VHH binders against q9xw16. Designs and how they scored, part 19

Target 1, 132 residues: q9xw16
Amino acid sequence: MSGWNAYIDTMTAAAPSIKRCAIVGAADGSVWARTEADNVFKASEEELKTFVALFNDVTQVPAKGADIEGVHYVVPRTEESLIFGKKENTGFFAVKTKSAVLIAVYEGPNEVAAQVRKAVESMQTYLNNAGY
Short names: E, the ipSAE of ESMFold2; O, the ipSAE of OpenDDE; V2, 0.75 times the mean of E and O plus 0.25 times the DockQ between their complexes.

## First folded at step 14 (VHH; framework vhh_6fv0_2)

Design y2 (at its last look DockQ between E and O 0.71; V2 from the best seeds 0.00; counts 0 for: pae E 2.2 > 2)
Fold by ESMFold2, look of step 14:
Structure y2 (fold): chain B 132 residues (1-132), chain A 123 residues (1-123)
Amino acid sequence: as target 1 above (132 residues)
Amino acid sequence: QVQLQESGGGLVQPGGSLRLSCAASGFTFSDYYMYWVRQAPEKGLEWVSTISSSGSTIYYKDSVKGRFTVSRDNAKNTLYLQMNSLKPEDAAQYYCATDAPSGEPDFYWFDYRGQGTQVTVSS
């Protein structure tokens, strides 16, 4: 989709430690945009459909964790529109907007994780305010 | 400086119980999420349980749910883990951990933890 790639670029520019990211439809996991080329975000639409459904009740997620790109992450807690996970020195932040889920997969120390979270939450706020 | 001190570990038979404590100082304990994590030999840190600052929201790793109970006493700055029906796979060094207690960006990845207490489960 034309225009959605600019939001991918905005998030990766704001937090260079993001290795892969995507914007997917909240209802069905359809990919609206993603990182490509050497850093392709490689989750299937079936996997993404399962992932976005976690936002139907985020309180159930910590018990079993979450899977993205075939990787299993620990989810130590959630917030109303935020799921984040950790596996060794990698992690993800995922936020839900009115229509979409923003997913960012990163690697690096904890101060980098805070930068990644801020980047996705800033975009979440922007898209919600724009009606998405 | 933030200090966390775990205690209550020991040797127990399978099916037995232990109660771990974590004494906290150097920060406003009641403002922060607390966690229990553990590490077995040759393994990385494994998350076990989460409790919110008020104690009203609690999460458990699926394999300990129903056997472990986390709680906190904010008046005593103490976190607890009651472990029942212990199994050999629960044997590990147990740590309590917290987020970024000085108002820094969240460090959800267990950087602030104590020295740990050893739990051994053997026949």
Scores: ipSAE 0.420, ipTM 0.704, lowest interface PAE 2.2, mean pLDDT 87
Fold by OpenDDE, look of step 14:
Structure y2 (fold): chain B 132 residues (1-132), chain A 123 residues (1-123)
Amino acid sequence: as target 1 above (132 residues)
Amino acid sequence: QVQLQESGGGLVQPGGSLRLSCAASGFTFSDYYMYWVRQAPEKGLEWVSTISSSGSTIYYKDSVKGRFTVSRDNAKNTLYLQMNSLKPEDAAQYYCATDAPSGEPDFYWFDYRGQGTQVTVSS
C-alpha cells in the first residue's frame, strides 16, 4: 500500500457515506490511489483524464455536467478548485490540489454531502500544505 | 423557516414566453446561491440554472442556453426566470431552490424548494 492509500483511508473514515474515492494526478488523471475491494473506484484512465481537465475551465462544467465511473452527474455550480455533482441519492466532490485531484463518490441523502465535502477539503488543505 | 414561493407558470404555445418568479423569505436571500430546477412527468428532478448571491456568476443547462435568463432582485428577495422560445420539452413543474442553512455549514445542494409552478407548452 502506497502512502497515498493512507489518504484514501483518511477520507473514507472521515465521511462514512463515501462509497468510493480516488486520488489522481491533476495533469493526466493517473491514479495514485483509490478505494479497492468491495468499493473499487472504477473510473477509466480516459475518463479521469477528461475529468481532471475540467479544472482547466470550471466555468464550463455546469452546462455539461461531469461523468465519473460512467455515471453522469449534474453540476449545479463550480468553484476554482471544486467540482461537485449530484445524481438522485448519489453525488461526488472533487477538489484540486497543487498536483492532484481528490474525488469522492458518496451515496445517501443530501445531508451527508456536507461531511463528504469537509473530508475532501480537509485532505485538500493537508496536501496543499505538504506541497502536493 | 426557509420559504420559497414560485409563480408565473402557465400554458403557452411552442415559441411562447413565460416569466417565473420566486419569492424568498426566512433567510438572508442575498447571501445564497439560488437555483431553478424542474421536474417533468415521469422524470427526475432536473437542474436548469444557477445564480450566485450577487448575480455575478450564472450557469445554465445547455438545452436552455440562449432561451432562459435567470436573474435576481436581492432588494425584493425575488428570483426570476425569463423563459423565451419555449419548447414542449420544457414543460415541467419548476422550482426555485437554495443552499440556505440546514444546520450543515458546508451543505451546498439545492435542497430547499417551494411548491413549484407548472409550465405547460402545447400547441
Scores: ipSAE 0.500, ipTM 0.768, lowest interface PAE 0.9, mean pLDDT 91
ESMFold2 (binder alone), look of step 14: mean pLDDT 81; pTM 0.810

Design y3 (at its last look DockQ between E and O 0.62; V2 from the best seeds 0.00; counts 0 for: pae E 2.3 > 2)
Fold by ESMFold2, look of step 14:
Structure y3 (fold): chain B 132 residues (1-132), chain A 123 residues (1-123)
Amino acid sequence: as target 1 above (132 residues)
Amino acid sequence: QVQLQESGGGLVQPGGSLRLSCAASGFTFSDYYMYWVRQAPEKGLEWVSTISSSGSTIYYKDSVKGRFTVSRDNAKNTLYLQMNSLKPEDAAQYYCATDAPSGEPDWYYFDYRGQGTQVTVSS
């Protein structure tokens, strides 16, 4: 999906601390687009299927945390369409749209996390408004 | 300036109980999520519990669920952790933490933590 890669570029340009990111199908975790090359997003199909299913009830996530790219993250709380996780100075934000889940993995100080969340939520709003 | 002061730690035998307190000042306590985290020797910080600003939403790490109870008193700007049935693996320095005062949801909660209080569990 050549058009979906542009949305990856938009998010990484908006928040330079994003190390890797992906757009995946909300129903099955299928990868629609992801960062590639030196920053390849390396989550398996099985892991992504499990991950997107967490959005079926986000209130259950903090008890066990979440895994992305084989890395386990603490999830200290969630919001209706948002799961975020932290491990030391790294973390992720994931948001659900009508059809997709946007996942961004970042590195950096905690103040960086606000920039990453803003980039991901802006794209969430855009895709929702476009019917995705 | 956010200030968090933990107290109530001590030495207990396995199966014992302790009640930790966290006195908060320098911010509007009732507007923020609060967290308990802990650090054992040679380990990184481990999240223990989360409580929402109103106290209506609470999360626990699975290993403490049913044994620990987090609560808050927004009139007294105080966060509590009741720790029952303590195990050797619960021994750690316990810290309370909050979100950044900037109004960010919670990305800074580990950066805004107190000095800690020591919980030691020994036979």
Scores: ipSAE 0.394, ipTM 0.692, lowest interface PAE 2.3, mean pLDDT 87
Fold by OpenDDE, look of step 14:
Structure y3 (fold): chain B 132 residues (1-132), chain A 123 residues (1-123)
Amino acid sequence: as target 1 above (132 residues)
Amino acid sequence: QVQLQESGGGLVQPGGSLRLSCAASGFTFSDYYMYWVRQAPEKGLEWVSTISSSGSTIYYKDSVKGRFTVSRDNAKNTLYLQMNSLKPEDAAQYYCATDAPSGEPDWYYFDYRGQGTQVTVSS
């Protein structure tokens, strides 16, 4: 278990509606850590490479949406370091740190979204302060 | 209490135009992103457009780019959607939405919508 796995555990503990999540390299989408076992994060390397590249120009993402684990999500808006998507009773939050992208896929009603965002952004802040 | 009231829908021929309005109340309209979404029969809720609180940031679904224009008048607490060159595939119930908070539990985008206004496109 790498040190990055602890951060996965922290996010999933903070937001129980998170079903799967991953920490990947912002430059290439390489997986640093991910949920495993029954909640394995299934995004391919190619998909993640494409996904993290979205942060190069987030303004174009809403028009096209975003794909995670082969699922297409509507992206109603973006922020400089935040991409989030929605699909029925599922969604994702992805935040960019200095060197990583944190991705959390959640399931549940819209009410759970705020908690998921908070968990991911909290980790974002922590990692940024730590230099990652 | 957050309230949204859509209007302006109707029946138009292909190529026609409609202007939808959304009257907002019960929250500080000028502080929130607003959205247009639509739902056609037997289809899920579909995002159409986003406009930031100031109107400085706008997003469109690709299929409506160049045809639809979202705008807002914060002084009137009103959101607009100018729909030009309408196509049959644009036919749907149109809703305005916001992510304005309402207390417990915490809300996020699309949590609040009005009753919608029907847009029908037919020759």
Scores: ipSAE 0.452, ipTM 0.753, lowest interface PAE 1.0, mean pLDDT 91
ESMFold2 (binder alone), look of step 14: mean pLDDT 80; pTM 0.804

Design y4 (at its last look DockQ between E and O 0.37; V2 from the best seeds 0.00; counts 0 for: pae O 5.0 > 2)
Fold by OpenDDE, look of step 14:
Structure y4 (fold): chain B 132 residues (1-132), chain A 123 residues (1-123)
Amino acid sequence: as target 1 above (132 residues)
Amino acid sequence: QVQLQESGGGLVQPGGSLRLSCAASGFTFSDYYMYWVRQAPEKGLEWVSTISSSGSTIYYKDSVKGRFTVSRDNAKNTLYLQMNSLKPEDAAQYYCATDAPSGEPDLYRFDYRGQGTQVTVSS
């Protein structure tokens, strides 16, 4: 396990509603770490490459949505370093750091979204401060 | 308690126009993003448009760009959707929605919505 797996564990511990999680390179979507075993993050390299490229112009994302693990999510709005999506009782939060994109896919009632966002944004802050 | 009430729906012919309104109460309307979503029979909830608290940021579904215009009047706690050049594919129950929390902040799911207003497009 790489050192990045510890950050996956930290996020999933902070937000139990996270079902799958990944840390990928912001430049190319390469997987640095991801949930495995019973909760394997299954996005393909091609998909992740496309996904991280969304951060090049987040203003265009809402019109088209975003795909994670072959699932299409509605993206009602974006922020400069934040893309989040919704599909029924599921969703994702993706945040961009200096060199990485953190992706958390979650499931649960509406109330869990705030906890998921806090988890990924906390990690975002930590990694940014660490130079990543 | 968050309350949203949509109005303005109706029956129009293809190419026609409707203006939807959404009256909001029970939260600080001017602090929240507002959304329009719609649901056609046997289809899931579909996002249509987003407008930021100040109205400075707006997003549209591609299929409605150039035809629909979202706006808001924060003084009146009202959200609007001007729908022009309506198509049969636009027929749906239309809802306004918000991220306004019910005990929890930053939900970002626009699950709070009203009873909706029916839009029918038929020749």
Scores: ipSAE 0.342, ipTM 0.692, lowest interface PAE 1.2, mean pLDDT 91
Fold by ESMFold2, look of step 17:
Structure y4 (fold): chain B 132 residues (1-132), chain A 123 residues (1-123)
Amino acid sequence: as target 1 above (132 residues)
Amino acid sequence: QVQLQESGGGLVQPGGSLRLSCAASGFTFSDYYMYWVRQAPEKGLEWVSTISSSGSTIYYKDSVKGRFTVSRDNAKNTLYLQMNSLKPEDAAQYYCATDAPSGEPDLYRFDYRGQGTQVTVSS
């Protein structure tokens, strides 16, 4: 939905190192909004369905890592509602809300990773408080 | 300044064992996650294991699960990796890494990574 695109814009403005971003349904990985144009978030529905299912037990994720946009990431640890991955100087943060998973893919060292995490966790809090 | 120093590598035959150590200084060791990563010649870095600050949460890459055991001694600021049933594919330079100071895993940062310690597995 184009209404959900405002939340994409909010996250990318809060953390400019985010290169691609999406909001997807927690139950099925359906795309509610994503970055577009030159920064299209290009994950298949099948990949997203597999990805959001990782939140059913985050403790199992580090053993095999995670894939987003056909890129394999190391997941060195997880938290209850957070999965993040690393691959060289790129990575992702994904957080689960009541209804959705927010995914942000970024480039840069750990200094930018902390900014990206803050941006997605702030939105997680906002959406949870709004009932999503 | 975060400082990490690995030791305990060596040459073993397939099926052998080694115990690696990582001495840490320049940060409050007990506050941070620690990691083992490894690099074989002309390969990228491969994550091996993670241990939480208290030691209560531990993760392994699938290929080492059941053979490697990570542990830490927070009183001695030391991280360990017990490596059993070693295979030729485990041969690599092993490094430890930490979340310090940002709180995010810093698996690829060379500026406070130690020299690593070489594990060689051959007959």
Scores: ipSAE 0.586, ipTM 0.812, lowest interface PAE 1.6, mean pLDDT 90
ESMFold2, look of step 14: ipSAE 0.554; ipTM 0.796
ESMFold2 (binder alone), look of step 14: mean pLDDT 80; pTM 0.811
ESMFold2 (binder alone), look of step 17: mean pLDDT 80; pTM 0.801
OpenDDE, look of step 17: ipSAE 0.020; ipTM 0.387

Design y5 (at its last look DockQ between E and O 0.71; V2 from the best seeds 0.00; counts 0 for: pae E 3.6 > 2)
Fold by ESMFold2, look of step 14:
Structure y5 (fold): chain B 132 residues (1-132), chain A 123 residues (1-123)
Amino acid sequence: as target 1 above (132 residues)
Amino acid sequence: QVQLQESGGGLVQPGGSLRLSCAASGFTFSDYYMYWVRQAPEKGLEWVSTISSSGSTIYYKDSVKGRFTVSRDNAKNTLYLQMNSLKPEDAAQYYCATDAPSGEPDWYRFDYRGQGTQVTVSS
């Protein structure tokens, strides 16, 4: 909650093109923190449960894509702890840590996407090193 | 810097086959993922297939799985798409794309660079 909100602030400050983001539990998709107010991250609990389960076998994801906030994204490829999705000029990056999944939704061209990925991967590394 | 040239498109009957090629230069082809994407009139860019740098990992959009085969020849710097059992819905301008060149994480730079090659499926 209050402790996890600081990590949301860190990611959004590092990559201002992040429109919405969340930290959710890797086992069940429970929301530990998210952007709020006029930037609320709106994914349902059931959608998040389905989403984090994609990390159990990332090889199946490109064929079907992924859904976040009721939006369907193309997933051109995955890596063991990383899923990214694209739809027109928007997209998301999601990374898995030991106990959490970090999700960032952004808008902009590919140069913006690089900034967003760096922000979430930096946090992934930090949380993994801290045991989360 | 990155140069991609698609070829092999044409007019084919429903159920027919085409083989697309993508000649690559200006980067170390064997280091990067390659993609096929397509664009039909008045539609956005649609992802079709992905192949890893070694060719050992391959993904397809569900609607083309079993009909399309992506491959690459790293010695020839060439990407291929064998398209069988073509349907009218497959008609589009086809582009190859790559993560290259990148000082950033390369797998996410999903840009097409060539002029594309037109696939038309008509009776």
Scores: ipSAE 0.265, ipTM 0.594, lowest interface PAE 3.6, mean pLDDT 85
Fold by OpenDDE, look of step 14:
Structure y5 (fold): chain B 132 residues (1-132), chain A 123 residues (1-123)
Amino acid sequence: as target 1 above (132 residues)
Amino acid sequence: QVQLQESGGGLVQPGGSLRLSCAASGFTFSDYYMYWVRQAPEKGLEWVSTISSSGSTIYYKDSVKGRFTVSRDNAKNTLYLQMNSLKPEDAAQYYCATDAPSGEPDWYRFDYRGQGTQVTVSS
């Protein structure tokens, strides 16, 4: 287990509604860490490459949506370093750090979204401060 | 209590136009993103458009770009959707929605919405 796995554990502990989570390279979508075992993050390398590239121009993402693990999500809006998606009672939050993209896929009512966002943004802040 | 009331729907022929309105109350309208969503029969809730609190940031579903225009009047607590060149596939119950909080700040949800207004497009 790499050191990045600890950050996965931290996010999932902070937001229990997170079903799957990954930390990937912002440049190429390479997987640095991800949830495993019963909650394997299943996005392909090609999918992740495409996904992280969305951060090059987030303004175009809402019109097109975003795909994670073969699931298409509506993206109602974006921020410079934040992409979130919705699909029924599921969604994702993706935040970009200096060198990484943190992706958390969650399931539950809308109320859990705030906790998920807080978890990934907290990690975003931590990693940014650490130079990652 | 967050309240949203949509109006302006109706029956139009293909190529026709409608202007939807959404009257908002029970929250500081000018502080929140607003959304238009729609639901056609036997389909799920579909996002249509987003407008930021100031109106400076706007997003559209690709299929409505160039035809629909979202706007807001914060002084009147009203959200608008001008729908031009309507197509049969635009027929749906249209809702306005907001991320207005009910105790927590960042919901990104569409469950705060009104009763909707029906848009029918038929020749």
Scores: ipSAE 0.338, ipTM 0.693, lowest interface PAE 1.2, mean pLDDT 91
ESMFold2 (binder alone), look of step 14: mean pLDDT 80; pTM 0.813

Design y6 (at its last look DockQ between E and O 0.11; V2 from the best seeds 0.00; counts 0 for: pae E 8.5 > 2, placed apart)
Fold by OpenDDE, look of step 14:
Structure y6 (fold): chain B 132 residues (1-132), chain A 123 residues (1-123)
Amino acid sequence: as target 1 above (132 residues)
Amino acid sequence: QVQLQESGGGLVQPGGSLRLSCAASGFTFSDYYMYWVRQAPEKGLEWVSAISSSGSTIYYADSVKGRFTVSRDNAKNTLYLQMNSLKPEDAAQYYCATDAPSGEPDLYWYDYRGQGTQVTVSS
C-alpha cells in the first residue's frame, strides 16, 4: 500500500458514508490513490483531467455542474478550493490542496454530508501543511 | 423552524416576465446562501441560481443567464428572482432553498425548500 492509500483509509474511516474516494493530481487528474475492491472509484483519466481543471475557475462550475464517474451532479455553489455536488441521496466533496484533489463520493441522508466534508477538509489541511 | 414561502408564479406568454419572491423565517437569513431551483413535470430538480449571504457572489445556470436576475433584501428576509424573456422550457415549479442549519453546522446544501410557486409559459 502506498502512502496515499493510507490517506484514503483515513478519510473513509472518518466518514463511513463515503462510498468511493480518490486522491488525484491537481495538474492532470492522475490517480494517486483510490478506493478499491467493492468500492472502486471508477472515474476515467479523461474525466478526472476535466474535473480537476474545474478548479482553475470554480466560479463557472455551478452553471454547468460536475461529472464524476459518469454521474452528473448539481453544484449549488463553490469555494476557492472546494467543489461539492448533490444528486438525490448521493453527493460528492472535492477539495484542492497544493498539488492534489481529494474526491469523496457519499451516499445517505443529507446529514451525513457534514461528516464527509469534515473528513476531506481535515485531510486537505493535513496535506497542505505537509507540502502536498 | 426554517420556513420558506415562494410567491409570484403564474401564467405568462413566451417573452413575458415574472418576479418571484421568497419569504424566509426561522433562521438568520443574512448568514446563508440562498438558491432558486425548479422542477418541470417528469424532470429532475434543476439548479437555477445562487446568491451569497451578502449578495456579492451570484451564480446562474447557463439556461437562464442574461434573462434571470437573483437578488435579496436581508432587511426583509426576502429572496427575489426576476425572470425576463420567459420561454416554454422555463415552465416549472420554482422553489426557494437555503443552506440553513439542520443541526449539522457544517452542512451546506439547498435541501430546505418551500412549497414552491408554479410558473407556466404558454401562448
Scores: ipSAE 0.354, ipTM 0.707, lowest interface PAE 1.2, mean pLDDT 91
Fold by ESMFold2, look of step 14:
Structure y6 (fold): chain B 132 residues (1-132), chain A 123 residues (1-123)
Amino acid sequence: as target 1 above (132 residues)
Amino acid sequence: QVQLQESGGGLVQPGGSLRLSCAASGFTFSDYYMYWVRQAPEKGLEWVSAISSSGSTIYYADSVKGRFTVSRDNAKNTLYLQMNSLKPEDAAQYYCATDAPSGEPDLYWYDYRGQGTQVTVSS
């Protein structure tokens, strides 16, 4: 995609347990960048549109859970700009910036989730400060 | 702060049933998700079931769906797991867990679990 691929590389380097990730537009779920090749982030356009709309009212998300790449996750809790999903030994963190949603799907034991959250939130802060 | 106590385990034959209970204290039980997880010998923790704070949303691992039923009684601060059609592979120590705050990062809520209750299924 654009220079946004560098941010994908930054997140995956910061948290090696991230298996797939994407940066999508907050308004419509359009893909700005994603992991490619052997780790292609394979969410459909309709699924991403539905997913980013969850940030319009995060308080409803724990009751329903969330779907990414055709996988249904329980959502134990949310924050104003963060959704955390979990299924078995996999999970995701999604955070919203001014213009985008960052999605990171990880695999591994619960101990790695803090590393993934930190990587995604650090990028969230960086992009917000840059006006995105 | 958070305290969880599991009970109701025991020995059953394949195809049998057990009902587990989890008594909770030290947090506002009705505000948080509750979970059942299990650990068989020489295996890591396996997620089994999750139930929302009101009890209106329920999730199961594929391996137990259709056989196990999770429920909660918010007036009694108690979580339940009804286990039917038990199989030898269900034998494990069963724990309840919560995402309630414990003074540690929320990302490790599975680490704040009770002592567990043993479920043994005869071959």
Scores: ipSAE 0.007, ipTM 0.294, lowest interface PAE 8.5, mean pLDDT 83
ESMFold2 (binder alone), look of step 14: mean pLDDT 79; pTM 0.792

## First folded at step 16 (VHH; framework vhh_6fv0_2)

Design z1 (at its last look DockQ between E and O 0.61; V2 from the best seeds 0.00; counts 0 for: pae E 3.3 > 2)
Fold by ESMFold2, look of step 16:
Structure z1 (fold): chain B 132 residues (1-132), chain A 123 residues (1-123)
Amino acid sequence: as target 1 above (132 residues)
Amino acid sequence: QVQLQESGGGLVQPGGSLRLSCAASGFTFSDYYMYWVRQAPEKGLEWVSTISSSGSTIYYKDSVKGRFTVSRDNAKNTLYLQMNSLKPEDAAQYYCATDAPSGYWDLYRFDYRGQGTQVTVSS
């Protein structure tokens, strides 16, 4: 099965609260893989290009928040390669690797957010070690 | 368990100032990020400011930048918000919040928020 789709499956299996996720190119937001079917990740090409550019200076993100799938999220803080956002009972975690940005959108209370973060950061570490 | 108590709200004229306090207990205050959020009529809960556990990293919502100053005193387990140049749009119930013990911001958990303190700005 294709290599990038397997990484999508690994993240969603590690954190079942992930509703949608994607792996996109860090330079241009091109979609390398995403959840499909009943859980399609619906961000547009224009939105993804804008989103990945946030990683060029994460310190500027909390002031304005971030948009994914046409939804505006509050970003209360960032870390060097991590942006997370919240809107009501939903949220996202996004991490940057050498070549990609991993995006996971989840639903649920705050206690599931730690599982989602762990899933995306584990994959971030794996891809960075593999040169991606 | 986490307990937060806000105080210092009141009625001020436009252009006035208020200083809010948030007394914290039930967790190791100095280990966690703290946040100010607010709720106005006909608006959802709105993030205002973030301060790191040491106080070395601070973020503000654009509309309050330059007017509000967040600070903390880890020896007294207290978070502060100095609000200057207040505008009618700043009127709201203000709450402090923390990501303890999860390490993430959680505005959906009432057990991580106090009763809030009302800020009213009347022309």
Scores: ipSAE 0.280, ipTM 0.606, lowest interface PAE 3.3, mean pLDDT 86
Fold by OpenDDE, look of step 16:
Structure z1 (fold): chain B 132 residues (1-132), chain A 123 residues (1-123)
Amino acid sequence: as target 1 above (132 residues)
Amino acid sequence: QVQLQESGGGLVQPGGSLRLSCAASGFTFSDYYMYWVRQAPEKGLEWVSTISSSGSTIYYKDSVKGRFTVSRDNAKNTLYLQMNSLKPEDAAQYYCATDAPSGYWDLYRFDYRGQGTQVTVSS
């Protein structure tokens, strides 16, 4: 496994509600690491390319929503380096680092969302400090 | 406790206009994002618009963009939604909602909303 897989493991361990997770290139959506085995992150390359491009102008995302793994999520607001969305009892957090986008898809009540956000933002901070 | 009270709904013809209001209390209104959501018959809650605490950041559902205008008066603790060029598909119970006090991770549960105001669009 690449070193990036360790970061996937770190995030999923930090937030058990994360069902699937991926680290992708911010420029092109290329997959650097993702959850596999029983919880395969299944977003296509084309979808990921489109998704990471959302960070080019996050102000446009709420109007359109975001698609991950063929699922359409509502995005009521965004932050500069954070896109999050929800669908029923599921949701996602996506954060942008210098060179990557971290995506975590989770399932559960609202209370678990805070933990998921913390997990991905912690990783965001770590990777940014590491130059990624 | 957080209290929200919507008003301004009614019956209009297609192409008509309504202005909704939401009176907020029980929290520091000026510190929070506010949202409009709606629920059409036999449908779930649907996000319509977002406005930041200062009003400097605004988002709309794509289908209402250009027709609806969200605004707020923090001095009056009031949220507004001007709805122009109304369409039949806009018919719904409209609610104002806030993240207070739980935070943004509760956004789409919309647990903090008022009783709503009914908007009907019919010829």
Scores: ipSAE 0.551, ipTM 0.808, lowest interface PAE 0.7, mean pLDDT 91
ESMFold2 (binder alone), look of step 16: mean pLDDT 82; pTM 0.836

